VH-VL binders against Large ribosomal subunit protein uL6 (rpl6). Designs and how they scored, part 17

Target 1, 180 residues: Large ribosomal subunit protein uL6 (rpl6), of Picrophilus torridus (q6l1b1)
Amino acid sequence: MIKWTEQAEIKLPDDVQATMENNELKIKGKLGEASRIFRDNYVKAYIEGSSVKIATSKNNKYTKGIVGTWYSETKLLIEGVTKGFEYHMKIDFTHFPMRVSVRGDKLIVENFLGEKSPRSAKIVDGCKVSVKGDRITINGIDKRKIGETAANIERATYIRHFDARVFQDGIFLLKGEVNE
Short names: E, the ipSAE of ESMFold2; O, the ipSAE of OpenDDE; V2, 0.75 times the mean of E and O plus 0.25 times the DockQ between their complexes.

## First folded at step 6 (VH-VL; framework fv_refanezumab)

Design C4 (from B2 with heavy chain F100S G101W Y102G; at its last look DockQ between E and O 0.58; V2 from the best seeds 0.00; counts 0 for: pae E 13.9 > 2)
Fold by OpenDDE, look of step 10:
Structure C4 (fold): chain C 180 residues (1-180), chain A 121 residues (1-121), chain B 112 residues (1-112)
Amino acid sequence: as target 1 above (180 residues)
Amino acid sequence: QVQLVQSGSELKKPGASVKVSCKASGYTFTDYGMNWVRQAPGQGLEWMGWINTYTGDPTYADDFTGRFVFSLDTSVSTAYLQISSLKAEDTAVYYCARDSWGEWSDAFDYWGQGTLVTVSS
Amino acid sequence: DIVMTQSPDSLAVSLGERATINCKSSQSVLYSSDNKNYLAWYQQKPGQPPKLLIYWASTRESGVPDRFSGSGSGTDFTLTISSLQAEDVAVYYCQQYYDPYTFGQGTKLEIK
């Protein structure tokens, strides 16, 4: 029989529920539900009582790393469904006024460097994007999805053939916060 | 009974690519990591890296980055080693080896029979 | 990287006599968390894959004869064959799996 040893424990707040199905940890709170796939050869996560526990069948640098990662990710899931996350981005343009708007599940960037065709970035499901002036805010309960959305926006406004020292046009991530 | 069966010997030209297979049986494939070990003719054993058979994530040793790719087909319990841009120095026997399952154990308890890859012009 | 060094490179021993192979690691492979030595020994015969003999420095793998034993801790390890048999002719490798994996250069054991 395989021996599993508990390596970490995350206690769930009273207003948070957790379920484990097919190696997917689902955390539900007042703001919604977030989930993460936790599977590995030698590491498993499970729910016992009001805690998420992580156990390993091996004790090495690899499994320790995985345990640490899953521990952190579980905490982020809890924070996301209880408090939420907000990322801030800045719109910068020099010569050509950039028009940024949200349309459906996309952020549309018009007149980027005077381009006739608009650029677009995919807004990941679960994220809410707002544009006000030269600021963009990304809200959601899943930090990874928010980060992915921010990355999509940055990538959409990436400049390949221009000197970045001269042309500093783009949308850039400023900071990420946990809401209260 | 646990068995690892590898594909047959290969003869390749420099610059070509080769893909070695390692089919596992007798146990749950996704429960154990799979390692790859190289042994040049008359030389010792070299650990190349391993692949997590559950997640599919490969880890390569420092000397085996770039031209070496680990992959899986879990539906047939098979691990693969692909070597691209083959060189003469890639001539060796390549082994797949399973991580042992035990209390904190990482030793290699089962090995494939090895696959000879010969690279010559 | 942890370097494993075996000694000797080759060894000739008479049948029925004791064979001793040493293995040194460039750093300790004793894990403080479980107090175990992450050290294994393998036997490889010509044309065959390696076979696990010893793990955790001193635990015999199932099916391995009692004449095989492992000892040592930290950086110095020894594989001992108490009474050499004809079928024991092979190359023996030590391996650390502390971080991540490295093999010794091997020791060729022959009958004198």
Scores: ipSAE 0.303, ipTM 0.751, lowest interface PAE 2.4, mean pLDDT 92
Fold by ESMFold2, look of step 6:
Structure C4 (fold): chain C 180 residues (1-180), chain A 121 residues (1-121), chain B 112 residues (1-112)
Amino acid sequence: as target 1 above (180 residues)
Amino acid sequence: QVQLVQSGSELKKPGASVKVSCKASGYTFTDYGMNWVRQAPGQGLEWMGWINTYTGDPTYADDFTGRFVFSLDTSVSTAYLQISSLKAEDTAVYYCARDSWGEWSDAFDYWGQGTLVTVSS
Amino acid sequence: DIVMTQSPDSLAVSLGERATINCKSSQSVLYSSDNKNYLAWYQQKPGQPPKLLIYWASTRESGVPDRFSGSGSGTDFTLTISSLQAEDVAVYYCQQYYDPYTFGQGTKLEIK
């Protein structure tokens, strides 16, 4: 018989609820619910008492890597539903004043490098975006979704037909501001 | 007793495809990863990649990221290797090999008997 | 990629004598977090699949005769057959499974 050995434990705060069904860990807190699927031949995650535990049936370089990844992902799920995540972006222009607004599920950028057609970026479901002055704030409980929204916004102002060494206009992610 | 039984030899023309099967018995198929190893005539062993038999997710070695596809049918405890657009240089014996579980090593403790695929014009 | 180099390419040894096969990796296969050498040895007889002899550099697989032993660490490894038997005529391969997996080119062992 295959033997499963506990390798890691993540203690759940009193203010979250966790369930594990169909290899999907769901964590619910005051800000909402987030989930992640944890499947592997040699690594499993399960709930025992007030903890998420990660066990292996093999103890090698491969399984240690997966244990580390699942450990950090579980901690991010807990942080997301308790504190949330926040990204900050900066609107930079030198020649063409940019007008940035939020409309529905999109961020709209007008007058980028003088262009007549607006550019847009999808705001991933579960993210809230606000614009104040030259700053954009993205909030959500799922770090991957706010990261995707930030990437969409950066990509919307990617310079394709101008010399980027001369025109540095765009909307850029600010380092070091990940949660509020 | 653990056994891996592969499909029989194949003679193919260039441009055709082939699907090699590897049927496992004597253990819980989805508890162990399955590897594929190639050996050209008179040559050494070459690891092609593996498939996670619980999730179905394959991983390919760099030289095998194109025409080679790993797949499973867990209902019959069988792993498959499909090779498309066959070339003469694909002529080889193809082995399936199980990941070991003894002392949690990644070595290959059980191997199929091998399937000779011959590609000739 | 970690290149595995075996020496010699072929070896002839008298029955009952000691055979030694060397394997060198281009970088260490010792993982410091678990202190294990990610190295295996296989025996392959003509017309047969490889057979696992040794894993973790020095751990003998179940059913493998005591005359087979593995040693070494880091980048330098040795397979030793202490008293060669007629049935030991085969090609021997080392394999690293550190990342990505690669095999040595093989060593053909014959009776002198």
Scores: ipSAE 0.247, ipTM 0.675, lowest interface PAE 4.4, mean pLDDT 88
ESMFold2 (binder alone), look of step 6: mean pLDDT 92; pTM 0.942
OpenDDE, look of step 6: ipSAE 0.032; ipTM 0.644
ESMFold2, look of step 10: ipSAE 0.000; ipTM 0.502
ESMFold2 (binder alone), look of step 10: mean pLDDT 92; pTM 0.944

Design C5 (from B2 with heavy chain E103P; at its last look DockQ between E and O 0.09; V2 from the best seeds 0.00; counts 0 for: pae E 13.0 > 2, placed apart)
Fold by ESMFold2, look of step 6:
Structure C5 (fold): chain C 180 residues (1-180), chain A 121 residues (1-121), chain B 112 residues (1-112)
Amino acid sequence: as target 1 above (180 residues)
Amino acid sequence: QVQLVQSGSELKKPGASVKVSCKASGYTFTDYGMNWVRQAPGQGLEWMGWINTYTGDPTYADDFTGRFVFSLDTSVSTAYLQISSLKAEDTAVYYCARDFGYPWSDAFDYWGQGTLVTVSS
Amino acid sequence: DIVMTQSPDSLAVSLGERATINCKSSQSVLYSSDNKNYLAWYQQKPGQPPKLLIYWASTRESGVPDRFSGSGSGTDFTLTISSLQAEDVAVYYCQQYYDPYTFGQGTKLEIK
């Protein structure tokens, strides 16, 4: 018989509900519900009392890596449904003021570099995008979807026929973005 | 009684493909990972990689990326090794082996009988 | 990869005598967190798949006779057969399972 040894514990906040069915951890909080599948031959995750626990049947480099990954993913699920995630983007232009608006599931960019045809970016389901002045805020409970939405917006103002070093017009992610 | 029973020997021409099967019995197939090991004639043992029998995700050793594909059919407790674009240097006995626990945690406690794949003109 | 080097390549020993096979790894296979050596020994008889003899460097697999023993730590390991029997004629392989797997080149053991 396999002996399971607890390796990690994540205390659930009082305002969070958690369930585990078919190796899927579902976390529900005030902002919604998020989930992740945790499946492995000898690493398991389970709910005990007010905690998510991660146990292994063997300890080695491989199982330690999985424990670390599942630990961080569980924390992200909890953070997402309780506090949410927020990305900030900057609308930059030199000569042609961009007009940026949200229409349904798309962000619309007009007058980019004086172009007459608008550009658009898909807002991934589950993300809320707001535009205030020269700032765009992306909110959601799933960090991956927020990142995808930010990437879509950056690509909408991709410059192919101008020298990007001279024409720095576009919409850029502020968090984690660094230029020399 | 744990058993790993492999498909029979194969004689192939260069450029052909082969699919070796490894049928498990006597234990819960998805509780243990499955490894593949090659032994060329008169040579030692080479670990080729493994497949997670619960998720179906394969991992290949560096020398075995490309023409080698691991797969499963869990409904019949069977692991497969497919080799495409066969070369003469692929001539070897191919073993499936169950780890005692998950890969990188223990040694291999049960082995299939081996499948000889011969590649010649 | 961690390279496993066995010595000798072949060995002939009289029935009832002691046989010793050495295995050296290019890096330590001792995991400090659990203080275990991630090393196994296999026996392969002609026409058969390998059979697990020893794991954790010194722990006998179930059903393996007492005459087989393993020793060593870190990078240097030894398989000892205390009183050689006729059925012990085989090729013996060491294996590290620390990162992730490599085998020694094998040692052929014969009766004189």
Scores: ipSAE 0.000, ipTM 0.503, lowest interface PAE 13.0, mean pLDDT 85
Fold by OpenDDE, look of step 6:
Structure C5 (fold): chain C 180 residues (1-180), chain A 121 residues (1-121), chain B 112 residues (1-112)
Amino acid sequence: as target 1 above (180 residues)
Amino acid sequence: QVQLVQSGSELKKPGASVKVSCKASGYTFTDYGMNWVRQAPGQGLEWMGWINTYTGDPTYADDFTGRFVFSLDTSVSTAYLQISSLKAEDTAVYYCARDFGYPWSDAFDYWGQGTLVTVSS
Amino acid sequence: DIVMTQSPDSLAVSLGERATINCKSSQSVLYSSDNKNYLAWYQQKPGQPPKLLIYWASTRESGVPDRFSGSGSGTDFTLTISSLQAEDVAVYYCQQYYDPYTFGQGTKLEIK
């Protein structure tokens, strides 16, 4: 029988539930449910009692790294479903006034550098995006999805073959916060 | 060049013990896991388990618990397989085999030449 | 435990002809995260240790002739020797290293 050694434990808050299905850790809290795939040949995560535990069959630098990552990710899942996350972005334009709006699951950017065709960024499921003035706010319970959404927005307003120091038009991430 | 050199053939009586060695060279011994594979005469390959060469922690397959012990001497880059209370059914060629790589478990890219252990009255 | 089943148990093929060996796993050895099949093929000649031929289901190990190829995904895999050579007479084993390690029962390949 394969020997597994417990390496880490994350105690679940009373108002948080965890399930492990097909190597996917699902964390459910008052704000919703978030999940992460935790699979490795030498590292496994499992639920015991009111704790998420991480064990290894091989204990080296790499597996230690994985354990650390999964530990952090689990904490983020818990924080997400209990407190939520909020990212802030800033809209910058110079000569051409950019019009940014949310339409369905996309953030639409019009008149970017005077372009006639609008640019768009995919809003990842579970994220809520709002535009107010020159600020964009991304809310959600999954930090990865929020990050991905922010990345999509930045990519959508990326300027090709131009020096960003000269051409400052775009949408940029300012900060990410954990809500209280 | 990577090489795994195993100890020579053994002839033992039932109830005795045997210790097979596998000396590694040509690479950093502690960077790769070492597996043990058994092959009875005319039979297929059986994975016995592996030992973490970095930590010395052994893992045994279900059919190879109890009488089988993996160990290391990292100072000489050598892995050992010890079988106690030998039975006739333990007659087989035993191979050590290195994992192909990290981070995931991988195929066995280098093998020892095998050690025949014969258990006979 | 993942059970590996090869077919056939033995195979006789004429020189220069194609040899095909199948391997089936009791569960998928395809990892969705990296989209790789944790499947290897080994060749074992009499009196010798096994030799790695194919890993990740279809990648040839260094030094392995081009006539050897691996294919398949999920639970069904195939080792093909496009043109059998005399030196290819051996027992071939598939192996999953998805969780943790198990070998097929082996396929004995002979010249017809």
Scores: ipSAE 0.024, ipTM 0.602, lowest interface PAE 5.4, mean pLDDT 91
ESMFold2 (binder alone), look of step 6: mean pLDDT 92; pTM 0.943

Design C6 (from B2 with heavy chain F100W; at its last look DockQ between E and O 0.04; V2 from the best seeds 0.00; counts 0 for: pae E 9.3 > 2, placed apart)
Fold by ESMFold2, look of step 6:
Structure C6 (fold): chain C 180 residues (1-180), chain A 121 residues (1-121), chain B 112 residues (1-112)
Amino acid sequence: as target 1 above (180 residues)
Amino acid sequence: QVQLVQSGSELKKPGASVKVSCKASGYTFTDYGMNWVRQAPGQGLEWMGWINTYTGDPTYADDFTGRFVFSLDTSVSTAYLQISSLKAEDTAVYYCARDWGYEWSDAFDYWGQGTLVTVSS
Amino acid sequence: DIVMTQSPDSLAVSLGERATINCKSSQSVLYSSDNKNYLAWYQQKPGQPPKLLIYWASTRESGVPDRFSGSGSGTDFTLTISSLQAEDVAVYYCQQYYDPYTFGQGTKLEIK
């Protein structure tokens, strides 16, 4: 028999529901449902009473790192379905006003550095993107998906053929304005 | 009866590839991680990395993050080490070794018999 | 990486005499939460895979003769063979499994 020792506990708030099937933790709250798969040889997550618990069968730096990651991911799932997350981005240009719009599952950038062909970024399913003035807001309940959408948008305006020190145009995530 | 049985020795030319197998028996394969250890002729033991046999995710030691690939076939309880673009310095005995879960230790309690890979022109 | 350094590199000991092999880690392998040293010793005889002798620095693996003992804590560890036998001719390795896994360079033990 493998011996499992509890290493962490996350108390579930009264306003969420949690299930665990096939190593997938699903958390449902006011804003919807989010999930993560927690699989490892030596670390497991499970629901006991009104808590998510994380246990290990080995206790070393590797398993402690995994416990920490799963603890943080569980707290993020709970926060996502109860409060949600949002990221803010800034549209910066000097000479060529960018025209930014949302079309279906894509954010479209026109006139980047005067280019005739538009650039586009995939909006990951579960993210809502809005454009107001020189600001872009990304909302969702899954922080990883919001982050991926933000990265796609930044990448869409990556300056490859110009000296970036001379041309600083782009769409950038705002420091200190990330909704924790 | 825990047993790790590796594939036979290999003679290869520089630039070729080799795939070493390690078949486990006598325990639940996906309950324990699988490690790979290299020993060049007349030299000591080098830990190459391990593979999580439940997730399939490999972890490589710093010196082994290039031409070395760990993989699994859990349906036959077998771990694999593939080495591409073989070089003369890859000549070594390659061992698989199981993690030890007793008393929560990571010590390697069971080892394969070793597979000699010789790379010579 | 935690560097494991063994001394001596080789050693010759008369039958029935005491052999001592030292292992030093570049940082502590004592984990404060469980108060255990994440240190193992292996014996490798010619033409054979390594065999686990000792884990947790001082716990003998099943089937290992009582003449083998491990001691030490933190960064300094010792493998002792109290009365050397002919079958003890081998290379001995220490290994830390604290973070990640590294072996000492080995100590070759011979009969004098």
Scores: ipSAE 0.011, ipTM 0.557, lowest interface PAE 9.3, mean pLDDT 86
Fold by OpenDDE, look of step 6:
Structure C6 (fold): chain C 180 residues (1-180), chain A 121 residues (1-121), chain B 112 residues (1-112)
Amino acid sequence: as target 1 above (180 residues)
Amino acid sequence: QVQLVQSGSELKKPGASVKVSCKASGYTFTDYGMNWVRQAPGQGLEWMGWINTYTGDPTYADDFTGRFVFSLDTSVSTAYLQISSLKAEDTAVYYCARDWGYEWSDAFDYWGQGTLVTVSS
Amino acid sequence: DIVMTQSPDSLAVSLGERATINCKSSQSVLYSSDNKNYLAWYQQKPGQPPKLLIYWASTRESGVPDRFSGSGSGTDFTLTISSLQAEDVAVYYCQQYYDPYTFGQGTKLEIK
């Protein structure tokens, strides 16, 4: 039999439920459900009682790294479903006032550098994006999805072959935080 | 160059014990896992288990629990396979094989030359 | 555990001809996180230990001739020798290292 040794334990809050199916850890809280795939040849995560546990069959720098990552990610899942996350972005333009709006699952950027065609960024499922003035707020329970959304927005307003010192138009991430 | 050199052939009686050695060279011994593979005469390869060369922790396949013991002497970069209470069915060539310890790829890239263990009355 | 099944058990191919060996896993050995197939092929010549030929289903090990190639994904894999040489006479094994290790029963390749 393969010998597994417990390496880490994450206790679940009373109002949080966890399930493991097909190597996917699902964490459910008052704000919703978030999940992460946890699979490795030498590392496994499982539920025991009211805890998520991580065990290894091979102990080296590699597996230790994975354990640490999964530990952190599990905590983030818990935080996400209990408190949520919020990212803040800033809209910057100089000569051409861009118009930013949310349309369905996309953030639309019009008149970027005077462009006739609008630019768009995909809003990842589970994220809520709001625009107020020169600020964009991204809310959600999955930090990765929020991060991906922010990245999509930054990418959509990325200027190629221009000196960033001269052309500062774009949408940029300011900060990310856990909601209270 | 990476090399795994195993001990010589063994002839044992049923009920006896044998200890096969696998000496590694050409690389950091503790950076890679060491696997043991059995091959009975004319048969296929059977993964027996592996030993974490860093921690010394062995893991055995289901069919190789009890009489089989993996051990190490890291001071001489050597892995050992001990088989106790030998049976005729234990007659086979035993290989040590290195896997990629710190890499995601875990195929066996280097093998010992094999050690024939013959159990006969 | 994952069972590996090779086909055929034995194969005779003429020199210079293509040799094809199949390997099927009882469950997928494709890891979704890295999109890699945890499948290896080994060659074992008489009186010698196995030699790694292919890993990640299709990546050739260093020093392995170009005539050897691996293909497939998920549960079905193939080792191909495009032009069989005399030195290719051996038993070939597929191996999954997805969880944790299991070998196919082997395929004996001979010259016709």
Scores: ipSAE 0.022, ipTM 0.592, lowest interface PAE 5.8, mean pLDDT 90
ESMFold2 (binder alone), look of step 6: mean pLDDT 92; pTM 0.939

Design C7 (from b38 with heavy chain A33G, light chain F100W; at its last look DockQ between E and O 0.12; V2 from the best seeds 0.00; counts 0 for: pae E 14.3 > 2, placed apart)
Fold by OpenDDE, look of step 6:
Structure C7 (fold): chain C 180 residues (1-180), chain A 121 residues (1-121), chain B 112 residues (1-112)
Amino acid sequence: as target 1 above (180 residues)
Amino acid sequence: QVQLVQSGSELKKPGASVKVSCKASGYTFTDYGMNWVRQAPGQGLEWMGWINTYTGDPTYADDFTGRFVFSLDTSVSTAYLQISSLKAEDTAVYYCARDYGYEWSDAFDYWGQGTLVTVSS
Amino acid sequence: DIVMTQSPDSLAVSLGERATINCKSSQSVLYSSDNKNYLAWYQQKPGQPPKLLIYWASTRESGVPDRFSGSGSGTDFTLTISSLQAEDVAVYYCQQYYDWYTFGQGTKLEIK
């Protein structure tokens, strides 16, 4: 018989619902639903009443770390579905004007360093990307997906084998914030 | 070097109790969980459960509840397995085994030499 | 409770030949978050405790000869000894540590 000890509790806001299925925590709010897989041999997350609880069968530095991580991630899920997240990126070019546009689930970058073939970055599902001038905004309810989208964009405009001091063309993350 | 040294063989009568010890050395005892594994003669390995060496909290597999008790003496880095109301079917070699508490691996990397417990009338 | 099933129960292989032992789990032991298989292989020689050979399905424990290898993912796993040596005579067990711990029934490997 497994003995579990509660280590943390996250109270859910009144307008937020949580479900746990197959070790996947799903948080649903007014903005949508976000989820994360929480699986460990010695740590478990579960829903009790209007709270997400985290319990451990082993109490050491390792499990404490996991508890902390899951606690933070759960709070981020709640924030995401209630407030949302927004990331800001900047388009920088010197000699070759880039044309950046959103097409379907991709961000298309044309004329990057004068390249004839366009570059593209995958927009992760659940993220909304908009381009205005030299700014790109990424909105969504899952911070991880937004981060991944931003990373995809940065990666797509990464210059390999060039001196970054000379060639500063690219799209770069400026900041991420929680919507209010 | 890491070592797990178990107590010697035991011969008991049905209904008696036995307490097997597992002394750890070469590492911080409380950093790693200690598992107990049973192996009946000519049979496979059965995970009995484990004890949190940090908190002292035991966890038992479903088939090993009631008569089996895990305990610790951290002052001497020793884990104990006590079996009460012994039955003939308890005749087996009992192993203590350390699992990784770190590096995300929970496989049993070190084992005791085993303790044979024979229950015979 | 995850059930581990090995095949075959016993195996006889000639010296220098390849030995293959299979292990199947009743459910996947692949953790999606880290993309690791929580599967280990142990070797147990007569009168000795089990010895860890492979963990994470394919990672050799320190000191384990190169002839031992683990493969597979999800529910199907294989332990391979590329060239059987005399000292490899033993019973081999697979173990899942995805959901606590369960062992396969063991495979007895002998020299043919």
Scores: ipSAE 0.019, ipTM 0.601, lowest interface PAE 4.9, mean pLDDT 91
Fold by ESMFold2, look of step 6:
Structure C7 (fold): chain C 180 residues (1-180), chain A 121 residues (1-121), chain B 112 residues (1-112)
Amino acid sequence: as target 1 above (180 residues)
Amino acid sequence: QVQLVQSGSELKKPGASVKVSCKASGYTFTDYGMNWVRQAPGQGLEWMGWINTYTGDPTYADDFTGRFVFSLDTSVSTAYLQISSLKAEDTAVYYCARDYGYEWSDAFDYWGQGTLVTVSS
Amino acid sequence: DIVMTQSPDSLAVSLGERATINCKSSQSVLYSSDNKNYLAWYQQKPGQPPKLLIYWASTRESGVPDRFSGSGSGTDFTLTISSLQAEDVAVYYCQQYYDWYTFGQGTKLEIK
């Protein structure tokens, strides 16, 4: 018989529902559902009343780290399904105006540095991308998927074999305008 | 520099109580669990249980439920073992031991010097 | 509880000779996620607290002489002292830390 000691508690807002089956925490809110698998021999997560609780069967650096990670990831799941996340990106060019559009699951970049062939970036499933003027907004409930989409877009305008400090053209994530 | 310093030996009569202290230094006390180990004279080591120094919640091995109470005072980085209703069979050396170890090991890498509790009528 | 059984209960070995102490667990202490054996060896000299010698079944603690080595996996483990010295007279304990903690009953090592 293993004794479990509570280490952390995350109170659920009134507007979310949580379930835990097979070590998978699922959170449902206004914007949809998100989930994460929380599996460990010494750390478990469970739902009690209106809270997600994290308990350990051992107290050491290993389990303390896992508790911290699971706490943070639970908070992100709740924020994602209630408020959502959004990233903002800026379209920059000096001589060749870029045309940026969304088509299906791709963002298309035309006329990058005058190139005849368009460049593209995959929009990860679950992300919404909009283009307005020189700005791109990426929305979703899963922060990791939004980040991956932003990285794909930045890579699409990667200037190969050149120092980026010499060439400023591209599409870049805006520091300080990321919605938490 | 990690050190666990225990309180001195105790001579008690049956039915009395004793409280053994274990003061930690050289590390962040609340990052590591504290274990208690008993060794009766001429006998082997028995794990008694541990206390979560972050939450203060104790866990006792099956044979040590009842008269044995673990507690702590995090303000002075000290863990305590209290034994009530002392019996002659409680005569033993009591050790505190830390369980985090190197390379994420849970082995007991640092031990207190031990506290002899003698229960004699 | 995982029961730890040591053999022999005591042994006498001549100075400079090899000493071998065995430890068997009632259940595997090999954790599949990290592929490590959650087993330690301790040395306890008369009048002293135990001292950690080996963890992860075969990793020597810092400052432990090279003559001490650990081996084995799963349920069967061995502590070996390759060239016994007079200062090695002690009781040796194995310990599992896979599911809480259990010590073996101890093995007394004496000079023959």
Scores: ipSAE 0.000, ipTM 0.470, lowest interface PAE 14.3, mean pLDDT 85
ESMFold2 (binder alone), look of step 6: mean pLDDT 93; pTM 0.951

